VH-VL binders against Mitochondrial distribution and morphology protein 38 (MDM38). Designs and how they scored, part 29

Target 1, 223 residues: Mitochondrial distribution and morphology protein 38 (MDM38), of Saccharomyces cerevisiae (q08179r182to404)
Amino acid sequence: KLIEIRKKTSEFLHETLEESNLITYNTIENAEKKQKFLNFFRKLYSAKEGKIMTFQHDEISAIAQMFKNDSVLDNLSRPQLAAMSKFMSLRPFGNDNMLRYQIRSKLKDIMNDDKTIDYEGVESLSQEELYQACVSRGMKAYGVSKEDLVDNLKVWLELRLRQKIPSVLMVLSSTFTFGGLPKENYSKAFSPLAEKKETKSKYDDLLDLYYDGILQVLSSIPD
Short names: E, the ipSAE of ESMFold2; O, the ipSAE of OpenDDE; V2, 0.75 times the mean of E and O plus 0.25 times the DockQ between their complexes.

## First folded at step 13 (VH-VL; framework fv_necitumumab)

Design Y6 (from X4 with light chain K53Y; at its last look DockQ between E and O 0.47; V2 from the best seeds 0.70)
Fold by OpenDDE, look of step 13:
Order: structure tokens, then sequence, then C-alpha cells
Structure Y6 (fold): chain C 223 residues (1-223), chain A 122 residues (1-122), chain B 107 residues (1-107)
């Protein structure tokens, strides 16, 4: 029974990945990376089936790095593109190709801006600049303190520049985190292994939140 | 059914290069699900993984042999090859080519060649 | 590299008896452990993959168990054709490594 279930699950995952993430999966040539990729999605599937699975930040980052902005954008559904556009303060008009183009252009701008901000320092930004930076990245910025905006942007830069998480996944993460995409039945089974640091800083909490969002994005891509 | 067959000289002199070819039949090497591997077994000893080659040419080798090992693939002939440079008596072994399956259904060497004995002797 | 240790080195049993083979990893390999059977003069054959799954065509008398660092291959009732060398192999980390093998021999 278990073998049969596993076989069926494997077949399902294989079909799903081939259909939805064909480009990413097929670009992985290294055996170790491919196995890690497959293991991750097996774990995601198990979580969707109601098993309590824990994901570590490094695990999520490793998988996220295997994705490319263009590949992800090419595989997003209309609702996802529309949601992403909205969160990026773009007008969601036109066909899917137009939306993709607009999003891609905006992501490029954000990527360049990230480098500049990182070089100059987040603290060098005015409140208005911080606000705009956060808004453009899909973060909640309205009613948020300057301190919190700084922290949010620091977390963004850490994930984007140090952890090399694709910007498309980061923006999508924001959409999940801040309510832009229908939370599919988040089975409570996705518990990010919050490193039980006794004293979690606000920064750590934000990191956890983004990783959770990234995990959600990764779980939704095969659909 | 997938079949693998090793071919090459059974005798190599010290300091020379060992060269083997594996011919795959009953299936294509040009699949993203498989990594074409070499494994050796000295007489009366255990198994040592040498490395793999992907159909697009990507390779990974055992660190213990990395400096002396080169693999290549010819998709048109459905073959992949192993070269081991500067051989010594320690390289005397039965050499196996194998298919390493990396899919959702599992990870394993699921098909093996019969192996070919390579003796390093003066 | 991950070191795989198999015990015992030799197992002397009679047909019909239960065989229990052990494999230990120097570090956790999760469930990414395979078992192979090798008969004299033949290539290894896949028996069990990912600790507990039988490969295609493998008889039900073969079973695998374990996770982390400790694994067991069990042959419930030995057949004459089961007298061979058995290898465990981890694939949690590269380079891939094999155990030293357990020889099942007829008593």
Amino acid sequence: as target 1 above (223 residues)
Amino acid sequence: QVQLQESGPGLVKPSQTLSLTCTVSGGSISSGDYYWSWIRQPPGKGLEWIGYIYHRGSTDYNPSLKSRVTMSVDTSKNQFSLKVNSVTAADTAVYYCARDRITFSGYAFDYWGQGTLVTVSS
Amino acid sequence: EIVMTQSPATLSLSPGERATLSCRASQSVSYYLNWYQQKPGQAPRLLIYEASYRATGIPARFSGSGSGTDFTLTISSLEPEDFAVYYCQQRSSWPLTFGGGTKAEIK
C-alpha cells in the first residue's frame, strides 16, 4: 500500500513538475541539485497531504536559487500575474504577455535599485524613499514606521543579494504574505523551522515571514 | 530493456591512460532523469564510485580520482566513456558502467553493465 | 565523505533461515540508502532503494528498514540463490559511497 501510494505520488509530482516547472527542472544538470530539488518537492507534496513537514531556511533558499525570473514569469497564471502587478503598483491591463513584460521591466528596475540601496545603505534613504522602495517590492508600507520599513528592506536585501533568491519569488512571497493571492488551504503542516532562538528579533520574525511566503510560492508553482 | 556494456583494453601499463567505453542499448542516453556512472571494484574488495556524466556533458567525479579522471558522452552513438590517467596497480579493478536514476520514483543505480576487468601491469 | 560500515563481514546461514544485515553511516543519510546484491562473477543488482522500497522484480522475502545512520536488510527465509555479497550505498551526499559488504555464505 505504501509503495503504491509512493508510486502514485511520484508520478503525480513528476507530471506536475514537468508541466509547471519544466524549464527549471530541465535546466538542472547537477545530480546533487536535481536530487535536492526532487526531495524538496516530495516534502512539499507530503505537507499538502496533511503531513507535518518542517522546512529550514537554507533548504528553501537552495531551492529558490534554482529558479529564474523569466522562467517563473512565463509559467504564472493570469490571476498570479494580475496579483503580482497589483502588488508592484502596476496597472494590470492587457494580455498576459503585456503583463509579463511590465512585471519583468519593473523587476529589473528593482534589481538595480537593490544594488544601489545596498551600496548606499538602507539608513541613507528618506522616509519617502523607504516607502516607495517597500511599495515597489510588494511590501506593506502604509502606516508602517520608518524603523519597520528599514528592517523590511534589510530583510529584502539579505534574501535577494546574499541568499540570491530571485526577485520574482520575493515579490510573489510578498503577495502571499500580505494577502494578495488566495491562500490556498495552507495546511498548518508548513511550519517553517523557526530556529528556536529564544530572543527572536523583529528582523528574525520578518525573515521567517518571507521564507514562509517563499515556501508558499514554491508550493503553488506546480499548479 | 536498458542494457549497458563496457568495452576497452583489459591490460594497461603503469603510467598510461585507461580508456573504457560504455554502450547503452534499449534506451536513450539523452534523458534528463539519468546520470551515467562509472563504478569500480578491485579484486576481492568493495565498490568505489568514480563519477557520472550527464547527457549534456556535465560531470562530477569522486574527489579521490578527480585529478586523473575524465568522462565524455556521445549521444549520437549512445555511448559514454571513462579515462583514467597515470594508472598504477591500485587501479586494477573490474570497471562497471551503470545508470543512476534520479526521479521522483527513487534514486539508485538501476541498471549495470557486466563489468570489464582492467589489469595494470608492466 | 560519508563512511558506510556493514556488519557482519560474513554471515553463515542455512537455507530457510532469517538473515539480518546491518549498515551504519558515519552521519545521517536520512532514508537515502540503497542495497545491492552481487553474486560471484556478476554485476551488483539493485535490491532496495531509499531504505525500504523493493526494486522491480525483487522477491518479497527481501525487506529494508532504518533511517538516519542505522539500516537493516532482512531476508526472511534464505533461498539458495540468496547466498551472495550485499552492499549498502548512501546517496545523501556526494561522493556516493558504498559499504564494505556482507557476505552471506552457506553454513
Scores: ipSAE 0.833, ipTM 0.964, lowest interface PAE 0.5, mean pLDDT 90
Fold by ESMFold2, look of step 13:
Parts: structure tokens; sequence; C-alpha cells
Structure Y6 (fold): chain C 223 residues (1-223), chain A 122 residues (1-122), chain B 107 residues (1-107)
């Protein structure tokens, strides 16, 4: 069953991401961006019990934008690529390069579909189209209300198209939103504008959840 | 251990191009930790950052000079260079090359050359 | 561009006295502020980074403090070799900018 496969592959990816260098700061050639990257990770690595660190959504987005899909995929092992493929509902076969190609091809198809959905409006999708769109992006869709599927897809479009979070980081973040955040989590994302609201919407909570997932992916990068 | 040394002409005529080279010894220019910078100081005045070059060729320049400045790097000679076009008397200064360390341990110009005075005069 | 203003322009003090040098930024630079010392005819050398941390080999009599827009370099007891020009430098945003300097002179 899809849920069981996603739980298993999420657990594997969570346990093994620390063994992969998704980016090194030496690939950042602009000095100002290098400093921002280092400042962010110095803050992130200082988080621990008794010292909770909070991050604004836009500072998380700025760091995430420094990652490139191809660079991240090149630094994943064959078992990690296979786990990622299975999470994305692909049938992994072939060597590392074939797996990377399959993942890139799927991500490209999702990006083209994202643009179409954004142009036509999320509400224009039928219930079946909504379900398939959410499933293909690694979201929980079984037993989820139509209203919640719409909100989930809107969050995805915001992050992918407007905040320009790399697709690979979006999928890796989905493994945390699908399987839950780790028990020991000392980093939190927030939005200053959403914190001004009297009551946060489901959309605002989902947005925070996805940014928390991105923080988990980033925190897995070795010091 | 690491040493930087500027070299180039000490006298340049107005409207010509000022060219300087910095030679790095006791360490490699090809490192992701370091950005290679030029900083100048007109006589009796303060310090002005000109720009940097990264060992793979990426640059950024002070907007006040950007239209006239070019930097280059030669990793085989462990050197980086500065050109300032269309100089005037206002470009008379001591020119320093410096290593900018950008690492988890901190950010600073940790090594400087001795400086070389360039005079722009007719 | 962030303008760094140092005061006073000149400090006239005797050996053994305490020196207090000020640096103000035109907008917040958080703690991304460095201090450099320059003796006549020499290149600057790093004294303090991140507002308050001494660089390797810098004596304990040098200390830095401040954050945001207002920063101070303190020399607790001046020694003869400390009479020099001191520059602050921000690295919160590019272009990197230096203050105009404070000259410490023997009285």
Amino acid sequence: as target 1 above (223 residues)
Amino acid sequence: QVQLQESGPGLVKPSQTLSLTCTVSGGSISSGDYYWSWIRQPPGKGLEWIGYIYHRGSTDYNPSLKSRVTMSVDTSKNQFSLKVNSVTAADTAVYYCARDRITFSGYAFDYWGQGTLVTVSS
Amino acid sequence: EIVMTQSPATLSLSPGERATLSCRASQSVSYYLNWYQQKPGQAPRLLIYEASYRATGIPARFSGSGSGTDFTLTISSLEPEDFAVYYCQQRSSWPLTFGGGTKAEIK
C-alpha cells in the first residue's frame, strides 16, 4: 500500500540524509550569499534543548534557493535515489544515472503541471484531478477532505512557483510532512504577517509545516 | 606563513590603465574559504574596498568603481590582479591586496600585503 | 551603502591610559563589525571580529563591544605600540565599508 511504502522510504531518507552532502558552501561563489548561508547554518546548528531557534519563512526561502536540483541528486546514493523514486510513486530500475533521469523527468512534469494549475486556478480541478495532483507531489490524499486537498496544493504552488523552492527540496520536505517531524525538534519556522492574525488558517499552518520540513532537510546537512 | 605581495608600476599617467598583481605565497589561492580582495587608501585618508575575485573567476566590485574595474586570477601562478581604467589624480592611493576569510569560524580580512603606492600624475 | 562614522578623529593620550573608540553605522549591521589597527607605513591588521572576538595573537587589553549601530573598541591600558590608527569595518551588506579612522596619538 502507498501509505506503507511512503512511511518506509521516508524513514530511510530521514536516517541517511546526514550521510549526504546536499551542498557545500564552497559551491557558493558570491561572497554575500556565502555569508548568509554560513550565518543561517551557524544559527541552525546552535539549536538544542533549552535553546530553540526560530526562522522567518523568507530567510528559509533565501537559503533553499541556493540549492540546485542536479547538485542534490548527484549527491544521493543509489539506495537514497531508489527510496525517493518509490516515495514519488516511480518504479526504480537501472543505475544511478537512470534513477536521476527518472526523478528529473517526473519533477519536470510536475513543474509544468504546477504552471497549468496555477494559471487555471486550483478550484478548477475536479476531485479526481485534485487527488492525483496531491498524490503525485507526495502529499497525503487518502481520507483527506477536498477543502484540505485544495489548501495543500495551494501551499505547494506558493512554495514552488512564488518562493522558488527547488523541487528536490520540496519532495524531501514532503517526507517530513508525510511522516511527521522528528521528536527532538529545536527549530521553528514562522511568518511575521501570519503571527499578526487573530486566528491562523489551515493554509497558514500548512505553510509553517512545509517550512519546518525544509528546516529538517537543511538540518540534516553535515557541519 | 601566508604572505601577499603587491607588484606593478608606481607611476601611471592620467587616462591610462592602472595594473597591479598580488602574489600569494605560503598558501594556495584555490580554496573555497577565501575571497581575494583589493583595498585602497589615498594618502592621509581612509580605506576603500574595491572588490574581490574568487579563485574560479567570480567577482563583485564596489559600485563607485564598477564601471572602471576588472579583476583576474591565475591559479597556476597563485596570483590575482587588478585593473583600473581611465585613472585620474583621485586614483592616487596605496593599494593593498588582502585575503578575505569567509568560514564558519568568522569573516575578516586576515592577511594583507604590504601595500604599493600608485601615483597618477602627468 | 552603509556609512561608518568613527569618533573621535584623534585621541591624544599617555601610555597607561584607557582608550575608548566609537564607531557608528548608518543602519544596523547586527554584529558584523570588525576592527583593524594600522601603524604608520604598514598594512592594517585584524584586531576584533564579530564586534567582540579578539583575533589570534591580539592582547587581552583590546576588547570590543556593541551591536546594531553603535560599537566601541576599548584599550584598557595603552602601551607604546598601540599608538596607531584604528578602523572599523562593516560586513553586513555589500559594498564592504570602513570608518574614517581614529588616530591614537601619544600626548
Scores: ipSAE 0.714, ipTM 0.916, lowest interface PAE 0.8, mean pLDDT 88
ESMFold2 (binder alone), look of step 13: mean pLDDT 93; pTM 0.953

## First folded at step 14 (VH-VL; framework fv_necitumumab)

Design Z1 (from W4 with heavy chain H55Y; at its last fold request DockQ between E and O 0.87; V2 from the best seeds 0.81)
Fold by ESMFold2, fold request of step 19:
Structure Z1 (fold): chain C 223 residues (1-223), chain A 122 residues (1-122), chain B 107 residues (1-107)
Amino acid sequence: as target 1 above (223 residues)
Amino acid sequence: QVQLQESGPGLVKPSQTLSLTCTVSGGSISSGDYYWSWIRQPPGKGLEWIGYIYYRGSTDYNPSLKSRVTMSVDTSKNQFSLKVNSVTAADTAVYYCARDRITFKGYAFDYWGQGTLVTVSS
Amino acid sequence: EIVMTQSPATLSLSPGERATLSCRASQSVSDYLNWYQQKPGQAPRLLIYEASKRATGIPARFSGSGSGTDFTLTISSLEPEDFAVYYCQQRSSWPLTFGGGTKAEIK
């Protein structure tokens, strides 16, 4: 019952992320980056029911790139690390440090696999390989068409390999794309290039969805 | 109240190194809110941003001066310093240290030292 | 780097008059624009930040407006103590740059 475990762990993480500072403010040492960070969060925190804020994909990527995997993991409590491990289909063992090691090891394996898949082409994967690749990354895969699995994996590769979104943020954002975005969502991602197209592709819609997931993780950071 | 005070020699010979220290009192230099900056003003002319140092040691310098400038910070003395190498008459200016506040409440140089004139002449 | 151009270079006005000082950026700086006042023999003092927000302790006669590339500092009714040089300063990108200044002379 993987679906049920992932829904429960996603809900737990969504409820508790605000209790953790995923980034320590003082570690942003460059002044220009500090301003960009503060400008982004001033805009993000201003989003509310009567005032929906939109963010370009590049804008979101620049902020996400300021996060460090180890720093994020260090700021998660043991219950959060356990929930993240279960979401990733790992069996949590031992203390906080062991959980962080397990998560980090899995993320490294996924990254190496990402590079291989990108080199060989997503279309070269068998149905079984495609299913396992999507499941291991926290995507819905059971009962999903091959075409949809391909598109989801391509979006993952774009974000991880081209946009260089930190792996831990990718997994955390997956909890929002797997469990669904909040119904009361006042922040939206968009791409100026995709907005100029006559008809947006399914890939473009998925890319917006995944960036919306990243926005949700960032929105959980307290003022 | 937070105060900044520049100190150092007021006369420097050409080709030598200009060295200034800013002492911060009434507040701590060790904060993620602030960037500790140097700004200069040649007599009768406008303001030029030289660069900053963050209390953890990161710096950024005006490209026009980058090859000749270094900054340092000593958090235990609540001080930060500027060195400008190979000075010429063009480096004659009033040198200000300033606190650059970068927080959710806004971004500005909110406290300045009184300034110290450094003259480059033989 | 972003070049900031201020006009006029010198503004000669009588007490009680309205002063309008212009600042133009070579490219958009959004609202990341500050104004400083420098009285003779003194360090600059912050007047306006974020294009239009008055710093603490700054009299209401000072106001800022504009965004993007064109900005204005307005002094609604000049006081004798307003004789000074006024600098705009952008912080949209590094290096931070100042305008050349506008010298206000109260006649």
Scores: ipSAE 0.752, ipTM 0.929, lowest interface PAE 0.6, mean pLDDT 89
Fold by OpenDDE, fold request of step 19:
Structure Z1 (fold): chain C 223 residues (1-223), chain A 122 residues (1-122), chain B 107 residues (1-107)
Amino acid sequence: as target 1 above (223 residues)
Amino acid sequence: QVQLQESGPGLVKPSQTLSLTCTVSGGSISSGDYYWSWIRQPPGKGLEWIGYIYYRGSTDYNPSLKSRVTMSVDTSKNQFSLKVNSVTAADTAVYYCARDRITFKGYAFDYWGQGTLVTVSS
Amino acid sequence: EIVMTQSPATLSLSPGERATLSCRASQSVSDYLNWYQQKPGQAPRLLIYEASKRATGIPARFSGSGSGTDFTLTISSLEPEDFAVYYCQQRSSWPLTFGGGTKAEIK
């Protein structure tokens, strides 16, 4: 039942995010950043048109960093906010502003928790703590081994704290990464060049999946 | 059609401040698509980018001139200005204001003023 | 800063001849390269942007090619009005930089 709900939620977000402007390039004041931003999205649009385009992780991270939690939340519709809330294991109630507030509050909590976890070490967490941490971040946690949960959180921390990807994008990415959507729906057109490390660890694979998810979120921004 | 026009004194003494204004007509400065730029050209030499100002006031200057350059924008007058402090003979140049377009359509200085010669002489 | 080098410094040709102008970047600038034409006593005019895209109103005889570090502006058949100085400009990184220019002069 939970898996189905997640799948439906992910599908909903995937379908509706295209209708929302997560960010306007006009909010970017620095010329260099704006040009990078525009170039990135030009590339994304080309990919949507069927051109094979490759994206690097650093490129994705650089663009992702231009997004702000508040700006993204302000541009989400009520159904999207509700879906996001559910995905974060929140009970959505009230008006749009209340939903935004709830999500914002939760994101802040997650941000603080990330710092704590990073300091203490992911391995120091109990199974229950790992489970809750993953669930709150939109990750699949039910039926997942402790080892995999640890890896998931490590990847999360890498992207959030080291790559400075906004938490809102991370959560949205999780909806694509862990939403149970068939892999076939990921247009091969967006495959980040996985650094051909000969021996891809589970960690590396998960990292790639998150970047793919982020790319998917970014690709959902309307032209 | 967008037009840019430079204005200011053509002669500045050494150690003084060069001050120029660019007036934009046929379009609004208050657009996120454009960066209002200054470029100079010493006599018989190439072009040097000085810097830009965004309509909201954000600026970026060439590191070679950063310590001496200040730009401002007046959206109500549809103007932007350049100040260069402590000028020397090396600052003698034709100064151009230009519109730098940064949009999905492309990136370029698409409109230029006619330029104004500023001579630094004692 | 990225240094742009243009060659030759001077190009002497006759009307009707093909002109080939070179621009090299000290680092890769991808396709973020523009070409400008400047006639005596005039401001530069945009010819080509993003290495190969012609600006509005630019004749088809002007073409740009290249990527990375090496770029070329080609004038297929020189017209009398084409004798001018041409500048390349990179937009890959700030500060923005121009080449030293190539002067196309009549032989």
Scores: ipSAE 0.838, ipTM 0.968, lowest interface PAE 0.5, mean pLDDT 91
ESMFold2, look of step 14: ipSAE 0.730; ipTM 0.923
ESMFold2 (binder alone), look of step 14: mean pLDDT 94; pTM 0.956
OpenDDE, look of step 14: ipSAE 0.834; ipTM 0.965
ESMFold2, look of step 15: ipSAE 0.714; ipTM 0.918
ESMFold2 (binder alone), look of step 15: mean pLDDT 94; pTM 0.955
OpenDDE, look of step 15: ipSAE 0.831; ipTM 0.965
ESMFold2, fold request of step 19: ipSAE 0.721, 0.739; ipTM 0.925, 0.929
ESMFold2 (binder alone), fold request of step 19: mean pLDDT 94, 94, 94; pTM 0.958, 0.957, 0.959
OpenDDE, fold request of step 19: ipSAE 0.837, 0.836; ipTM 0.967, 0.968

Design Z2 (from W4 with heavy chain K105R, light chain R54L; at its last look DockQ between E and O 0.88; V2 from the best seeds 0.78)
Fold by OpenDDE, look of step 14:
Structure Z2 (fold): chain C 223 residues (1-223), chain A 122 residues (1-122), chain B 107 residues (1-107)
Amino acid sequence: as target 1 above (223 residues)
Amino acid sequence: QVQLQESGPGLVKPSQTLSLTCTVSGGSISSGDYYWSWIRQPPGKGLEWIGYIYHRGSTDYNPSLKSRVTMSVDTSKNQFSLKVNSVTAADTAVYYCARDRITFRGYAFDYWGQGTLVTVSS
Amino acid sequence: EIVMTQSPATLSLSPGERATLSCRASQSVSDYLNWYQQKPGQAPRLLIYEASKLATGIPARFSGSGSGTDFTLTISSLEPEDFAVYYCQQRSSWPLTFGGGTKAEIK
């Protein structure tokens, strides 16, 4: 039941993100950053037009860092907010402002929890704690091994704390990554250049999936 | 059509502050698409980028001049200004204000003022 | 900063001839290169942006090519009004930098 709900929610978010203006480039004041931002999206548009474009993880991270949680949340529609709430295991109730507040509050909790987990070590968590941590972050947790949960959280922490990717984008990315969206809808045009590591670890694969998800979220931002 | 015009004293004494103002007409400074820039050209020499100011007040300056340069913007007057402190003969140049367009369509100084000569002399 | 080098410093040609101007960057600037024309006593005018895109109102005899570190401005057939100084400018990184210029003069 939960998996089905997440799938449906993920699909819904995917469909509706294109309609949302998550952020305007006008919020970027620095010229260099703005140009980088525009270059990135120009590349995305080219990819949408059928050109084969490759994106590096660092490039994606750099652009993702330009987004702010509050700005993204303020630009999500009611259905998107509701879906996001559901995905985060929140009960959506009230008006849009209430939903935003709930999501924001949860994100703050997650942020604090991330710091704690990072300090104590992911491996110090019990299976139940790992489960709850993954669920709260929109990750697939049901039926997932402890080892996989650990890896998932490690990737999350890397992206959130080291790469400083906004938590809103991370959660949205999780909807794409774990929502079971058919791989077929991945425009082959958006292939993150996975570092050709000869032996990709499961961790590396997860990292790639997250970056792909982030790229998808970013690609859904309207002009 | 967007027009830019520089104004200010053509003569400045050494160690004093050079002050110039650029007035923009035919368009608003209050756009996220543009960065209002100053560029100078010493007599018989090439072009040097000084810096830019965004309509919200954000600035970036050439590192070579950063310690002496200050820019400001007045959106109500549709103007932006340049100050260069502690000027020397090396600061003698034609000073241009220009619009730096940063959009999906491309990146360039698409509109320039006519330039104003500032001579540093005792 | 990225250093832009233009060659030749002076280009002597006759009207109707083809002009080829070179610009080299010390580092890759991708296609983020602009060309400007400056006539005596005038401000620079944008000719080409992003290496090969013709600016509005610029005659088709002007064209730009190149990527990375090497760029070329071509004037297919020089008109009398084309004798001026031409500058390349990179905007791949800050600070923005210009080349030293190429003077196109009448032979």
Scores: ipSAE 0.826, ipTM 0.963, lowest interface PAE 0.5, mean pLDDT 90
Fold by ESMFold2, look of step 14:
Structure Z2 (fold): chain C 223 residues (1-223), chain A 122 residues (1-122), chain B 107 residues (1-107)
Amino acid sequence: as target 1 above (223 residues)
Amino acid sequence: QVQLQESGPGLVKPSQTLSLTCTVSGGSISSGDYYWSWIRQPPGKGLEWIGYIYHRGSTDYNPSLKSRVTMSVDTSKNQFSLKVNSVTAADTAVYYCARDRITFRGYAFDYWGQGTLVTVSS
Amino acid sequence: EIVMTQSPATLSLSPGERATLSCRASQSVSDYLNWYQQKPGQAPRLLIYEASKLATGIPARFSGSGSGTDFTLTISSLEPEDFAVYYCQQRSSWPLTFGGGTKAEIK
């Protein structure tokens, strides 16, 4: 069952993320960006010292944008690539380079589809189209109302197309958001700063949840 | 110990190009921790940040000067350089090179050269 | 561009007195503010970074405070060698900008 496969692959990815150097301090040549990167991680690791830290969505997005899909994929082991493929409902086969190509190709197809859906409007999709769009992106779809599927996909489009969050980070974040793993990492005293609105929709709640997932991915990267 | 030393002509004629070199000793210019900056000070006035160069060549310049400024780096000589085109009397200043340390421990211009006065005059 | 405004322009005091120098930013710079000391004919010297952290080798009589837009450099008891020009400098946003300076001079 898809749910069980996603639980197992998410567990493996979460346990092994710190073994990867997804981005290094020295790859940032722009001084302003390097300072922002360091500020973010100094703040994030201060939470491990008993301080409660919050991060604005724009702050998280700016750091996430510093990651490159190919660099991240190059730093993942064969088992990690296979786990990521299974989470995305792909059939892992071939060597490391073939797996990277398959993942990259799938993410490119999703990006083209994202642009089409955004142009035509999420509401124009049928129930089946919504279901398939959510499944292919690693989102929860089974037993979810049409209205909730619309909100899920709208959040994805906002983060990918407007906030420019790299696709690989979106998938890794989805393992925290939809992977079914216990939130034991929440004992780390950090969270995204929720949007300050008078009333919060399911869309707003899911947006916050995705940013929390991105923070979990970033917090798993070793010092 | 790290030392920075500016060198170049002290007198430049109007409309010419001001060219300065900073030589770094006691440490390597090729480090991810450091950005190599130029800062100037007109006589009796305050400090103006001109820009920086990273050891792999990336630059950022003060918008007020960007159209006239270029920087370069020569890692084999442990040096970085500043050029200011089309100078006028307003470019008369003491020019400092400085090391900008950007690390997990903090951010600051921690080492400065002694400065060199450049006078723009006929 | 963030404009840094220092006051007073000149501070006339005697050795042993307490000096208080003000720096105001045109918009929030959080705690990304440094202080430098410059004596005549010399390069600036880092005193304080991150608003309040003392640089290596700087005497404890120097301290910094503030966050956001309002910052203060304090010299608890002036020594003769402390009569110099003091510059604040923000690094929250590029271009990096300095204040106009406060000259501490002997009364």
Scores: ipSAE 0.678, ipTM 0.914, lowest interface PAE 0.8, mean pLDDT 86
ESMFold2 (binder alone), look of step 14: mean pLDDT 92; pTM 0.942

